# Designs tried in a protein design chat: VHH binders against p95470. Part 16

Target 1, 316 residues: p95470
Amino acid sequence: KQVDVHDPVMTREGDTWYLFSTGPGITIYSSKDRVNWRYSDRAFGTEPTWAKRVSPSFDGHLWAPDIYQHKGLFYLYYSVSAFGKNTSAIGVTVNKTLNPASPDYRWEDKGIVIESVPQRDLWNAIDPAIIADDHGQVWMSFGSFWGGLKLFKLNDDLTRPAEPQEWHSIAKLERSVLMDDSQAGSAQIEAPFILRKGDYYYLFASWGLCCRKGDSTYHLVVGRSKQVTGPYLDKTGRDMNQGGGSLLIKGNKRWVGLGHNSAYTWDGKDYLVLHAYEAADNYLQKLKILNLHWDGEGWPQVDEKELDSYISQRLK
Below, E stands for the ipSAE of ESMFold2; O stands for the ipSAE of OpenDDE; V2 stands for 0.75 times the mean of E and O plus 0.25 times the DockQ between their complexes.

## First folded at step 4 (VHH)

Design a05 (framework vhh_sonelokimab_d1; at its last look DockQ between E and O 0.05; V2 from the best seeds 0.00; counts 0 for: pae E 5.5 > 2, placed apart)
Fold by ESMFold2, look of step 5:
Structure a05 (fold): chain B 316 residues (1-316), chain A 124 residues (1-124)
Amino acid sequence: as target 1 above (316 residues)
Amino acid sequence: DVQLVESGGGLVQPGGSLRLSCAASGFTFSDYAVGWFRQAPGKEREFIGAISWSGGNTYYAVSEKGRFTISRDNSKNTLYLQMNSLRPEDTAVYYCAARSPYSRYLTSAEYDYWGQGTLVTVSS
């Protein structure tokens, strides 16, 4: 059977690929070939002690991880939230290795990176994604609904915002000013991910709604900038802070609600990693790893036929 | 086959207490957040509360503050509901349900598996 994932991110250690997913304690799979996957571990054996304070309705499942290697350590960012609310926080836990058989394998939680509070903040502190710029500065993008997607500098140990703080808006959709600030609203944008390719940073974002089975409208858009801080412009030159975004891929009858992507360069080739709801299997969320191609003007493209040709295999 | 089987229902006096159990089989119980619902005759199902996969967090409907306690024992694949200070309006069929680790819906649609229910009657 295929691998069930939501919000997939990946990294490699030695000859082994590791896949991280929304789930109980953040679900981890491993593979030697990115097709055949084994369950590996959970990053948390229970939930972070601060989770209920941040989100009183927290159900114990951690959301929307990102995995980042820096100076010999693995940083796993995770989200604590409740659906439809911006009572949320992004935390980080750190490990020296991803191999559970190693005596050095131990997730060490470093606590909250950022937190959002209804009525105080017009943004939602979930969906982290890490990018380093050309000068070695590490940034976190994040956001879901409300005032859209943000980017801020991380401090030297990657566990908090830098001091002095530097924050940027990188993408947003129209939100009614008449909407109460505690409501998510109509600006259906979330899940930023930034890939550096050539002279550009490419911002991917998910538009629409996940998590509605066959009614999911989730799809992927892209813009680019020569600076990690933006402005990110689509193919027509429209700013993503002004509703810009060029379609990268959308679902079809068989594969619905594509989104929450990550993107990587491995061995000189580029890949898009995402989840898709399979209509033939009750819209369960499945892993997709697709080839990312580039046209003559430097814009990414994905062949929709690969949705049918990439099929993961869950082992054991 | 997946099963959730409630037990412990029955007749109880107003002000009394009752402990419900829900035995789970056919799936990895410790991966799922689980919860309790109830349905009075002719009414919609009503959420009571839920407990995280690890048992470390509980969440209750606001109307149930202090009267009900949810717990779980993952070694026995069992979910519990302790109900105290029972009132006639608590009369209902009580259901346990399990929520997918990958679903994020906030309503009853977020629960994959349901029990058959156990009747609780609170009457003088």
Scores: ipSAE 0.114, ipTM 0.572, lowest interface PAE 5.5, mean pLDDT 88
Fold by ESMFold2-Fast, scan of step 4:
Structure a05 (fold): chain B 316 residues (1-316), chain A 124 residues (1-124)
Amino acid sequence: as target 1 above (316 residues)
Amino acid sequence: DVQLVESGGGLVQPGGSLRLSCAASGFTFSDYAVGWFRQAPGKEREFIGAISWSGGNTYYAVSEKGRFTISRDNSKNTLYLQMNSLRPEDTAVYYCAARSPYSRYLTSAEYDYWGQGTLVTVSS
């Protein structure tokens, strides 16, 4: 059985790979080879105590993690939200190690990093992703629908926005002027992830709809900037904050709903990590790890055939 | 090999109470958000409420809040619906349903597994 994941992110501790995904308490898998995976743990045994205060319709689901190693600690960011609402928050929980057998293993929730409030915010505080810039400053990209994807500067502890606060709009699609600010609207964009390569930051975003089995329209677009704050321009020179985005990969008859990627450099090679729904297996969401190549102008490319050749295995 | 089996339905007098059970097998019950729906003859299926994977959070349809209570016992792979102050309009087939922990949405459209239902009749 292949590994079932939604919104996958990865990190490495020693010679062990760890995979984090949407699930009860955030699902954690481990692997020695990035092909054979074992269930490891969940980060929360019970839901965060603050969740219902922020999101009154919250029903216990934790979404869309990101994992970031910083100064000897692992920071796990997670989303608290409810269907169709921007009554949402991104929280963070911290651990010294990812090995459950270690005496130092303990997830410690640090609470809310950022919260979105309907009518106040034209953005949704979900889908976090961490990026360090070329000066070592750490930033969070996030967002879904509404007014698009945002980036803000984190404080030194990576637990809240820096003071003074610094915010940027990095990508958005056109939203109907007739929509009330409390409604998600039709601007189908979410799940930002930024990878630094050479002189550029590359912003990946998921366009379309996830989570509708065969009716999912999720696909990945990309743009780049020499500054982490943008503007992120696509291959045609169009600003992603003005509807720009160059297609990286889309679904086919076998694989649907491709998106919510992360991207990494491991052992000198570049990789794109995402989920894809397999039509032949009732649209079950599968882990995909694809090689990330670069063309002569420095744009990322993936081989769609690797959707068929990368096959994960779930072990007992 | 997934099964959800409802039980505890039957005839009850107006103002009475009833507890429904739903026994789950063939999947890791403690990983799933689970909930209750009902359908009266000639009407659309109606959401009653749901309970999170740990049992720490419950969500109810506005009309049912206060009269119905959802609970679960993960050690027994069982979901419960406690129904109090029953009215004739509560007469329906009651379904339990489970939604994948990997789904980002918690709506009726995203429930993956359904039981066959148990009839509750509220009448003299």
Scores: ipSAE 0.249, ipTM 0.636, lowest interface PAE 4.7, mean pLDDT 90
Fold by OpenDDE, look of step 5:
Structure a05 (fold): chain B 316 residues (1-316), chain A 124 residues (1-124)
Amino acid sequence: as target 1 above (316 residues)
Amino acid sequence: DVQLVESGGGLVQPGGSLRLSCAASGFTFSDYAVGWFRQAPGKEREFIGAISWSGGNTYYAVSEKGRFTISRDNSKNTLYLQMNSLRPEDTAVYYCAARSPYSRYLTSAEYDYWGQGTLVTVSS
């Protein structure tokens, strides 16, 4: 059986890989080879204390985690939201270790990093992703729909926006000004993830609609910038803030709804981590770890065939 | 405010047909998977079926496949349940529900929004 994760992110502690997924309490899996995965834990045994305040309809599903290591600690960012609304918040919980067997294993929720409020904010506080720039400043990118993807500086302890606050718009799709601000609109962009590689920062984003099984239209686009704040330009030179984005991978009839990726460099190799819906399995979401290559111009490439060759195994 | 309002319930004879409607408001209906549930007296709520956001996919409980048909009209923010060959055991309160697309399974009973229900009574 394959690992059926959604919005996967990954990190390593020692010789063990840890995979984090959207789900009740954020599901965590562990692996020694990034192929065979075992259930490890949930980051939350109970809902965050503030979750229902932010989203009254909260049902325990925490969205779109990101895991970031900083000064010997693990920062797990997560989202509380309701679909179709920007009544959302990104929270962060911190642990000394990811090994549940360790006496130091304890997730300590530090609370809300940012919160979006309908009619106030034209952004949605979901889908956090962390990136450190060349100067060591740590940033969070986030967002979906509405005004698109945002980037802001984190404070020194990585729990709040830095003060004074510095925000940037890094990608967006067209949105009607006549649309009610509370509505997500048709700007189908979400799940930013930035990878530093070579001379550039690469912004990955998911376009289309996820989570709709065979009707999912999710796919990945990419742009790059020499600065973490942008502008991120696609292969044609179009700004991602102006609707730009170069297709990285769309999938096929066997694998649809590909997206919400993360990207990593491990042991000198680059990887694209994402979920895809498998047609043969009633479009159940599956973990995919693809090799990330770079062409002669420094643009990322993946082999779609690896969607078939990488097969995760969920061990009991 | 999110609202799902079922209608079309009532008394019908065995073998008869009934079409339920669910009118949605207060959320982006077209972004949600929506489904039907029912709860008979003294029984647990059971899944009937669901339909994807576009209507391209439908999912049914094995017991109801072929007898019930689910459809939707996103332009009208409406979900439908066509019930044919009704039986006394189909007597229940029927609920429509909307499920967040961020949920893992479209057939899950954990839906975000629920209607108040409409009573269907199948009796001679």
Scores: ipSAE 0.027, ipTM 0.329, lowest interface PAE 5.5, mean pLDDT 92
ESMFold2 (binder alone), look of step 5: mean pLDDT 80; pTM 0.815

Design a06 (framework vhh_sonelokimab_d1)
Fold by ESMFold2-Fast, scan of step 4:
Structure a06 (fold): chain B 316 residues (1-316), chain A 124 residues (1-124)
Amino acid sequence: as target 1 above (316 residues)
Amino acid sequence: DVQLVESGGGLVQPGGSLRLSCAASGRTFSSYAVGWFRQAPGKEREFIGAISWSGGNTYYAVSEKGRFTISRDNSKNTLYLQMNSLRPEDTAVYYCAARTPYSKFLNPDAYDYWGQGTLVTVSS
């Protein structure tokens, strides 16, 4: 049957592709060809011990991972949250290998990277994505609703913010002035991912609403900057931190809820990885891997027809 | 329940730097999130940056190559804005402001207490 994923990210170890997605303990699949997937593992068999302290309404589902390889280790970032709340934290767990048959295979939770607290923070500590800049400094982008998407500098071991701390607002949509800081509000923006290509950092963001079947309005926008810290400007020159964003891909009658992308260069080709809900299959969330092309001005482009041509399959 | 007074504004050449200070009075300063805003003549008030009540988190709406840094010293009831690599477009009146936990960071109307402003002019 087809691979059922939300918020997909991928990495490669040797000749094996690994896919990570939202689910109990973070769901992990493996593949030799990126088409035929096999269930591999969960990163957490038991919930993080701190999860209920941060998020009293936590239900055991870990959200929106990112996977980053650094100095011989795999860093898996994950979100602990509850729907509609910013009682949230991004944590990190580390492994030497992704192969569960290896004697070195063990996930070691390093705990909380950042935590959002209602009334203190006008942001939500979910949807992490890791980017290294052109000087080798590693940064995390993150965020959902509230005051938008943020970027901060990570420390040398990638487990917490650097000291001294450095934070930037990279994208946001307008939020009602009458809304209490504890409420998510109507600023429908989340899931940042940054890709470096040529002279630019490209910030992808998911606008609209996921998780509502045929009523989902999720779609991808993009902006770019010559600095990882921004400002990220769209095709019209509008700052993403002032409501800018150029449409990259939008749903149609067959595919809705397109979003939560990552982007990669594999074997000299660029790819956009995302989920989409198929209307003809009761809006099941499916993995999509699309070719990422670049126009004459250096802007990314995708072909929506590839949503129909790429089919992921799951082995028993 | 807090009063704010800005200082440190003035004339500076392009490429120069300034450090603005905001002195707060009131026993509750350490319980407020505080921020910096600016307003150029005839323009809307623009959010620059904010720092959480604990000092552990900073947020920037205008940030290019780390030009502006916000910090606070709760023991001195003082907020700072370090401004580097200044440009003519940075010319504005700069305001410090404090918000209660029931306000949002990014809207000037959400802040309960405002300073009177300090003029920064970037020109040769």
Scores: ipSAE 0.000, ipTM 0.098, lowest interface PAE 18.4, mean pLDDT 85

Design a07 (framework vhh_sonelokimab_d1)
Fold by ESMFold2-Fast, scan of step 4:
Structure a07 (fold): chain B 316 residues (1-316), chain A 124 residues (1-124)
Amino acid sequence: as target 1 above (316 residues)
Amino acid sequence: DVQLVESGGGLVQPGGSLRLSCAASGFTFSSYAVGWFRQAPGKEREFIGAISWSGGNTYYAVSEKGRFTISRDNSKNTLYLQMNSLRPEDTAVYYCAARTPYSKWLSESGYDYWGQGTLVTVSS
């Protein structure tokens, strides 16, 4: 049985890898080798007390986590939302260790980081991803549909936007001005993730639709900037905030709905982590960890054949 | 009694054109995203295209983009599919479908209400 995940992110504590994904309370797996995975825990045994106030249609599934280690704490960011709505918020919960056997193991929810409200905000407060810049400032990218993907600086405690608040638009697809601000629209872009490599920040985004089995059109695009705030330009020089984005990987006959990536440098090697739906297995969402290579111009590349060769295994 | 009724199907020669209609009743048509699907003989049902509740946005399957055009008239509670440059492989039963009021953005899935279909045969 392979590990079934949606929106996977990873971190390491000691010699143990931890995998976080969308699910009831956020599902956590652990591994010693990034291939053989064991169920570890859920970050929430009970839904956040504020969830249904923000999102009346909330069903208990926490979406699209990101995990970030900072000054002795693990920060788990998570999304509260409902399909097709921007009644949403990104929250954060913290822990001193990811080992459930430790006497210090306890998730402590710090509440809402940001909230989107229909007709007030032309963005959706979901799909957080954390990036530290070259000066040590910590930033969150986020967003889905509406007006695209945004970036803002976090405060010193990483629990709120820094003051004065400044919001940067880093990627978007065109949206009709005739469409009500309460509607998601057809600007099919979400799930930003930023990786710093050499002189560049690389912004990955998922274009298309997830979450529709064989009808999913999800695929990954990339752009880069020397500044974390952008502009993020694709291989043709087009700004991602003006519809730019260079294809990194897309689905095929076997694998559909490829997206919601994270990206990491581990032990001197670069990796792309994502989910993909296997057509032959009723479009079950599976974990994929692919090697990330770089061409002569510094652009990331992946080998689509690794979708077949990386096989995760779920241990009980 | 929610109902979707397709019409306009028939026999057409290769290279010809045809316009299908879908009449909606029993629900607030102008509040729903609606789309077209087809099922060719011996194959699974496949998505063709969808149009937002207002008509301001359309989304097409990549294989059909450029030959087929979807439109709607909310004052008549009617969805249309204009089909041009028809080929024998376009022979199928064509269905219209409507998505739940909570699914106003365009997609290939999430359709709750379906018509009974109209047969299009492309043959010489």
Scores: ipSAE 0.000, ipTM 0.121, lowest interface PAE 14.6, mean pLDDT 87

Design a08 (framework vhh_sonelokimab_d1)
Fold by ESMFold2-Fast, scan of step 4:
Structure a08 (fold): chain B 316 residues (1-316), chain A 124 residues (1-124)
Amino acid sequence: as target 1 above (316 residues)
Amino acid sequence: DVQLVESGGGLVQPGGSLRLSCAASGRTFSDYAVGWFRQAPGKEREFIGAISWSGGNTYYAVSEKGRFTISRDNSKNTLYLQMNSLRPEDTAVYYCAARTPYSKYFGPGEYDYWGQGTLVTVSS
């Protein structure tokens, strides 16, 4: 059976690739070749003690991780939430190594990075992604629905917002002013991820709805900026914070709900990592690793045929 | 992969109690949210309740809350449904089901792995 993931992110330690995804305690797989995957661990053996205080409807699954290596530590960011609610928080847990056989292997939870509270915040504190700018400053992008996607500067320990705080709105779809602030609304945008390539930062976002099997409308859009803080402009010059976004990839009859990507440069080649639901296999979420190409104007492109040709294998 | 097998069904008198078990095989039962469904003769399948991977959270259909209790024991790879104050209208085939975390949703939604079902007959 293929490895089943939702919201995949990856990193490498030595010669081993590690894959992190939404699930109980955050599910971790390892691989030597990015094709053959083995269950490794979960980052949490027990739920974070603060989870139900933040999110009373929390169902035990931690969502939408990002993994970032910084100064000898691996930082695993995770989301605590409930579907359709902004009773949410992004937390962080750290480890010195990703190898569970190491005597140094121990996930240490550092607690909440940011929290969203209904009626106070017109944003949802989920879907974190880490980006270092060209001066080495580390930033977190995040968000889902409500007032869109945000970016803020992290402190030196990467465990909370910097002081003084610096926040930017980077992408947004229109939301009715008549809608109550506690409601998610119709602004179907989430899962930011930023990749630096050449002179540009590229912001990827998932538009539409995940998590509805064959009724999922999830697809990826992109914009770019010469500054990590934006504005991120699409191919037509429209600001992503004003509804802009250029289509990168969408679903078809075989693959549905394409989204929640990460993107990487590995050994001089660029890759898009995402999940896709396989219609022929009851819409189970599958890992997809696609080659990321660049056109003559510097825009990313993917070959939809690679959705059929990349086949992961689960060894355990 | 997870495989599910229900047991504990049978004939019971109105007002009686019954505990159903669902045995899971496969390494990762503790990674699944699991639930109970039933299907009465000639009717659509109906959601009863679900329990999160850790057992920390439960969700019940309004019609069943108070009479039915769902629980799990991950060390035994087993899901349970305790049914009390049974009525003739509770007669149905009862199914356990598991869902992968592909959905950021827990509750009566879509489930990926299903047991074979166990018949519960409530009659005088």
Scores: ipSAE 0.015, ipTM 0.423, lowest interface PAE 6.5, mean pLDDT 88

Design a09 (framework vhh_sonelokimab_d1)
Fold by ESMFold2-Fast, scan of step 4:
Structure a09 (fold): chain B 316 residues (1-316), chain A 123 residues (1-123)
Amino acid sequence: as target 1 above (316 residues)
Amino acid sequence: DVQLVESGGGLVQPGGSLRLSCAASGRTFSSYAVGWFRQAPGKEREFIGAISWSGGNTYYAVSEKGRFTISRDNSKNTLYLQMNSLRPEDTAVYYCAARTPYSKYLPSEYDYWGQGTLVTVSS
């Protein structure tokens, strides 16, 4: 069986890889080789106590995690939301180790990092991703639909926005100014992830719709900037905050709904991690780890054929 | 993967009570959020409410709050809908449905559905 995963992010502790994904309590897998995966744990045994207050229609599933190691702790960011609503919040829970056999293993929820409120905010507080800049300052990118993707500076403890607050709009698609601010609208953009490579920060975003089986239109675009705050420009020089984005990978007849990526440098090699729905297997979402290559102008490239050659195995 | 089968429907007098059950077959039932929907003849399908995978949180349509209660027993792989103070307008086919944790922008769309059970409220 391949690993059934949506919105995958990864980290490493010692010689063990850990995979985190959308699910009840956030699903955690472990692996020694990034191919053979074993169920490890869930970060939450019971939903966060504040979730229903923020999102009255919350159904218990925690979405779209990011995992970040900082000063001896693992920070797991997660989304509390409901379909088609921006009654949402990004929370954070921390652990000293990812090994469930360790006496130090314990997820401690630190609560809400940011919250979006309908009519107040033209953004959705979901799909967090963490990036450290070249001066060691840590930032969170996030967002879905509405007014697009945002970036803000985190405080020293990585648990809330810095004071004074610093916010940037980094990517968006056109949204009618006449549309009610409570509506998600048709600006189909979400799931930012930023990778620092050489002199550039690369912003990946998922365009289109996930979560519709064979009708999913999800695909990945990219832009880059020499500053973490942007502007992120695509290959044509168009600002991602003005509808820019260069295609990185899209679906085909076998693989549909490609998106919600993370990206990493491991042992001197670069990788793109995402989910893809396999048409022949009832559009079940599969883990994909692809090699990330760079062209002569410093743009990322992936080989679509690796969707067929990377095959994860779920161990019992 | 999960298969759902509703039971407990039937004829009830106005003001009466019924408890519907939804039996799930499949090893991963405790990983699903599950809910109840109904459809009256000639009407659109209506959301009644849902319960989280752990049973810790319940969510109701405003019009049904206070009369209907959703619960689950993961040890029995069963979802329940307790209906009190039934009215003729509650006459409908009642469906249970399960949502995988991977569905995102599909409001009211669940991945697995039962066949439905008919509830008739009449004298």
Scores: ipSAE 0.014, ipTM 0.468, lowest interface PAE 8.3, mean pLDDT 88

Design a10 (framework vhh_sonelokimab_d1)
Fold by ESMFold2-Fast, scan of step 4:
Structure a10 (fold): chain B 316 residues (1-316), chain A 122 residues (1-122)
Amino acid sequence: as target 1 above (316 residues)
Amino acid sequence: DVQLVESGGGLVQPGGSLRLSCAASGRTFSSYAVGWFRQAPGKEREFIGAISWSGGNTYYAVSEKGRFTISRDNSKNTLYLQMNSLRPEDTAVYYCAARTPYSKYLDAYDYWGQGTLVTVSS
């Protein structure tokens, strides 16, 4: 059967690919070819000790990781939250290697990077993604629902916001002014991921709803900016922070709930990594790795036929 | 996909105790967060408590905290609910449920048992 993932992110150590996804302790798979995957490990054997303090309704879910290699360490960012709430935090745990057989293999949790608190914050501190700008400064994008997607500058060791802090709103959909700030609302936008290509930073976002099997409306939109801080403009010139976003890929009769992408350049080729629910297999969430092409105006394109042709295999 | 079967229900007098079990089969049990729900006649299903995949974190509904204890044994693929100081108001069908770790919205409990009846009566 195919690899069962939600919110996939990837990195490479040597000749081995590692896949991280939402799951118990953050599930980790490894592969030599990005097609045949073997269970590797969980980043956490027990839940973070601070989780229930931040999120009183937390019951063990660790969501939506991102993995980033920086100065000899692997930084794994993860989300602690509860359904429909912004009692949330993004944490970070670090490791010197991703190989569980190495004597240096040990995940060391560095704790909370940022926390959202109901009624104080009109954002949800989940769905982190890391991007380095063209000056080597590292930033985190994040967010879900509420007031949209945010970007902030990380400090030198990538464990907290820089001082002085620098924050930007990079994408949002309209939210009712009559809705209490503690409520998620109907502004269905989350899961930012930024890829730098040529002169542009491309912001990918998931619009709609995941996690409802055949009723999922998740799909991917994109915008771009010459500055990592935005504004991110779609193909029509509309600001993503004003409801803009150009469709990249959406579901069809076979594949539903397409979203929560990451994007990478590997060996001179560009790829979009996401999950998709297969209708014929009870909407099971499957790993998809698609080639990312660029049109004559520099916009990303995906061949929907690759949803059928990319088939992951889970090895024992 | 996981299948769940509850057991341990029955008749108990007020002030008594019962331990419910939920046996899991199918997909690896240790990959799921699992919980207990109950439904009394003529009422909506209500949440009692949940335990994380590792057993390291538990969450209880405020009204049941202190009387009920949830635990799991991943080596036996079994979830437990220890119920103490039972009241007539605790009479209900008790359900175990497993939630997919990848569902981020609403109630993520996708797999349900058939239920076990608990009657608290003199």
Scores: ipSAE 0.014, ipTM 0.476, lowest interface PAE 7.3, mean pLDDT 88

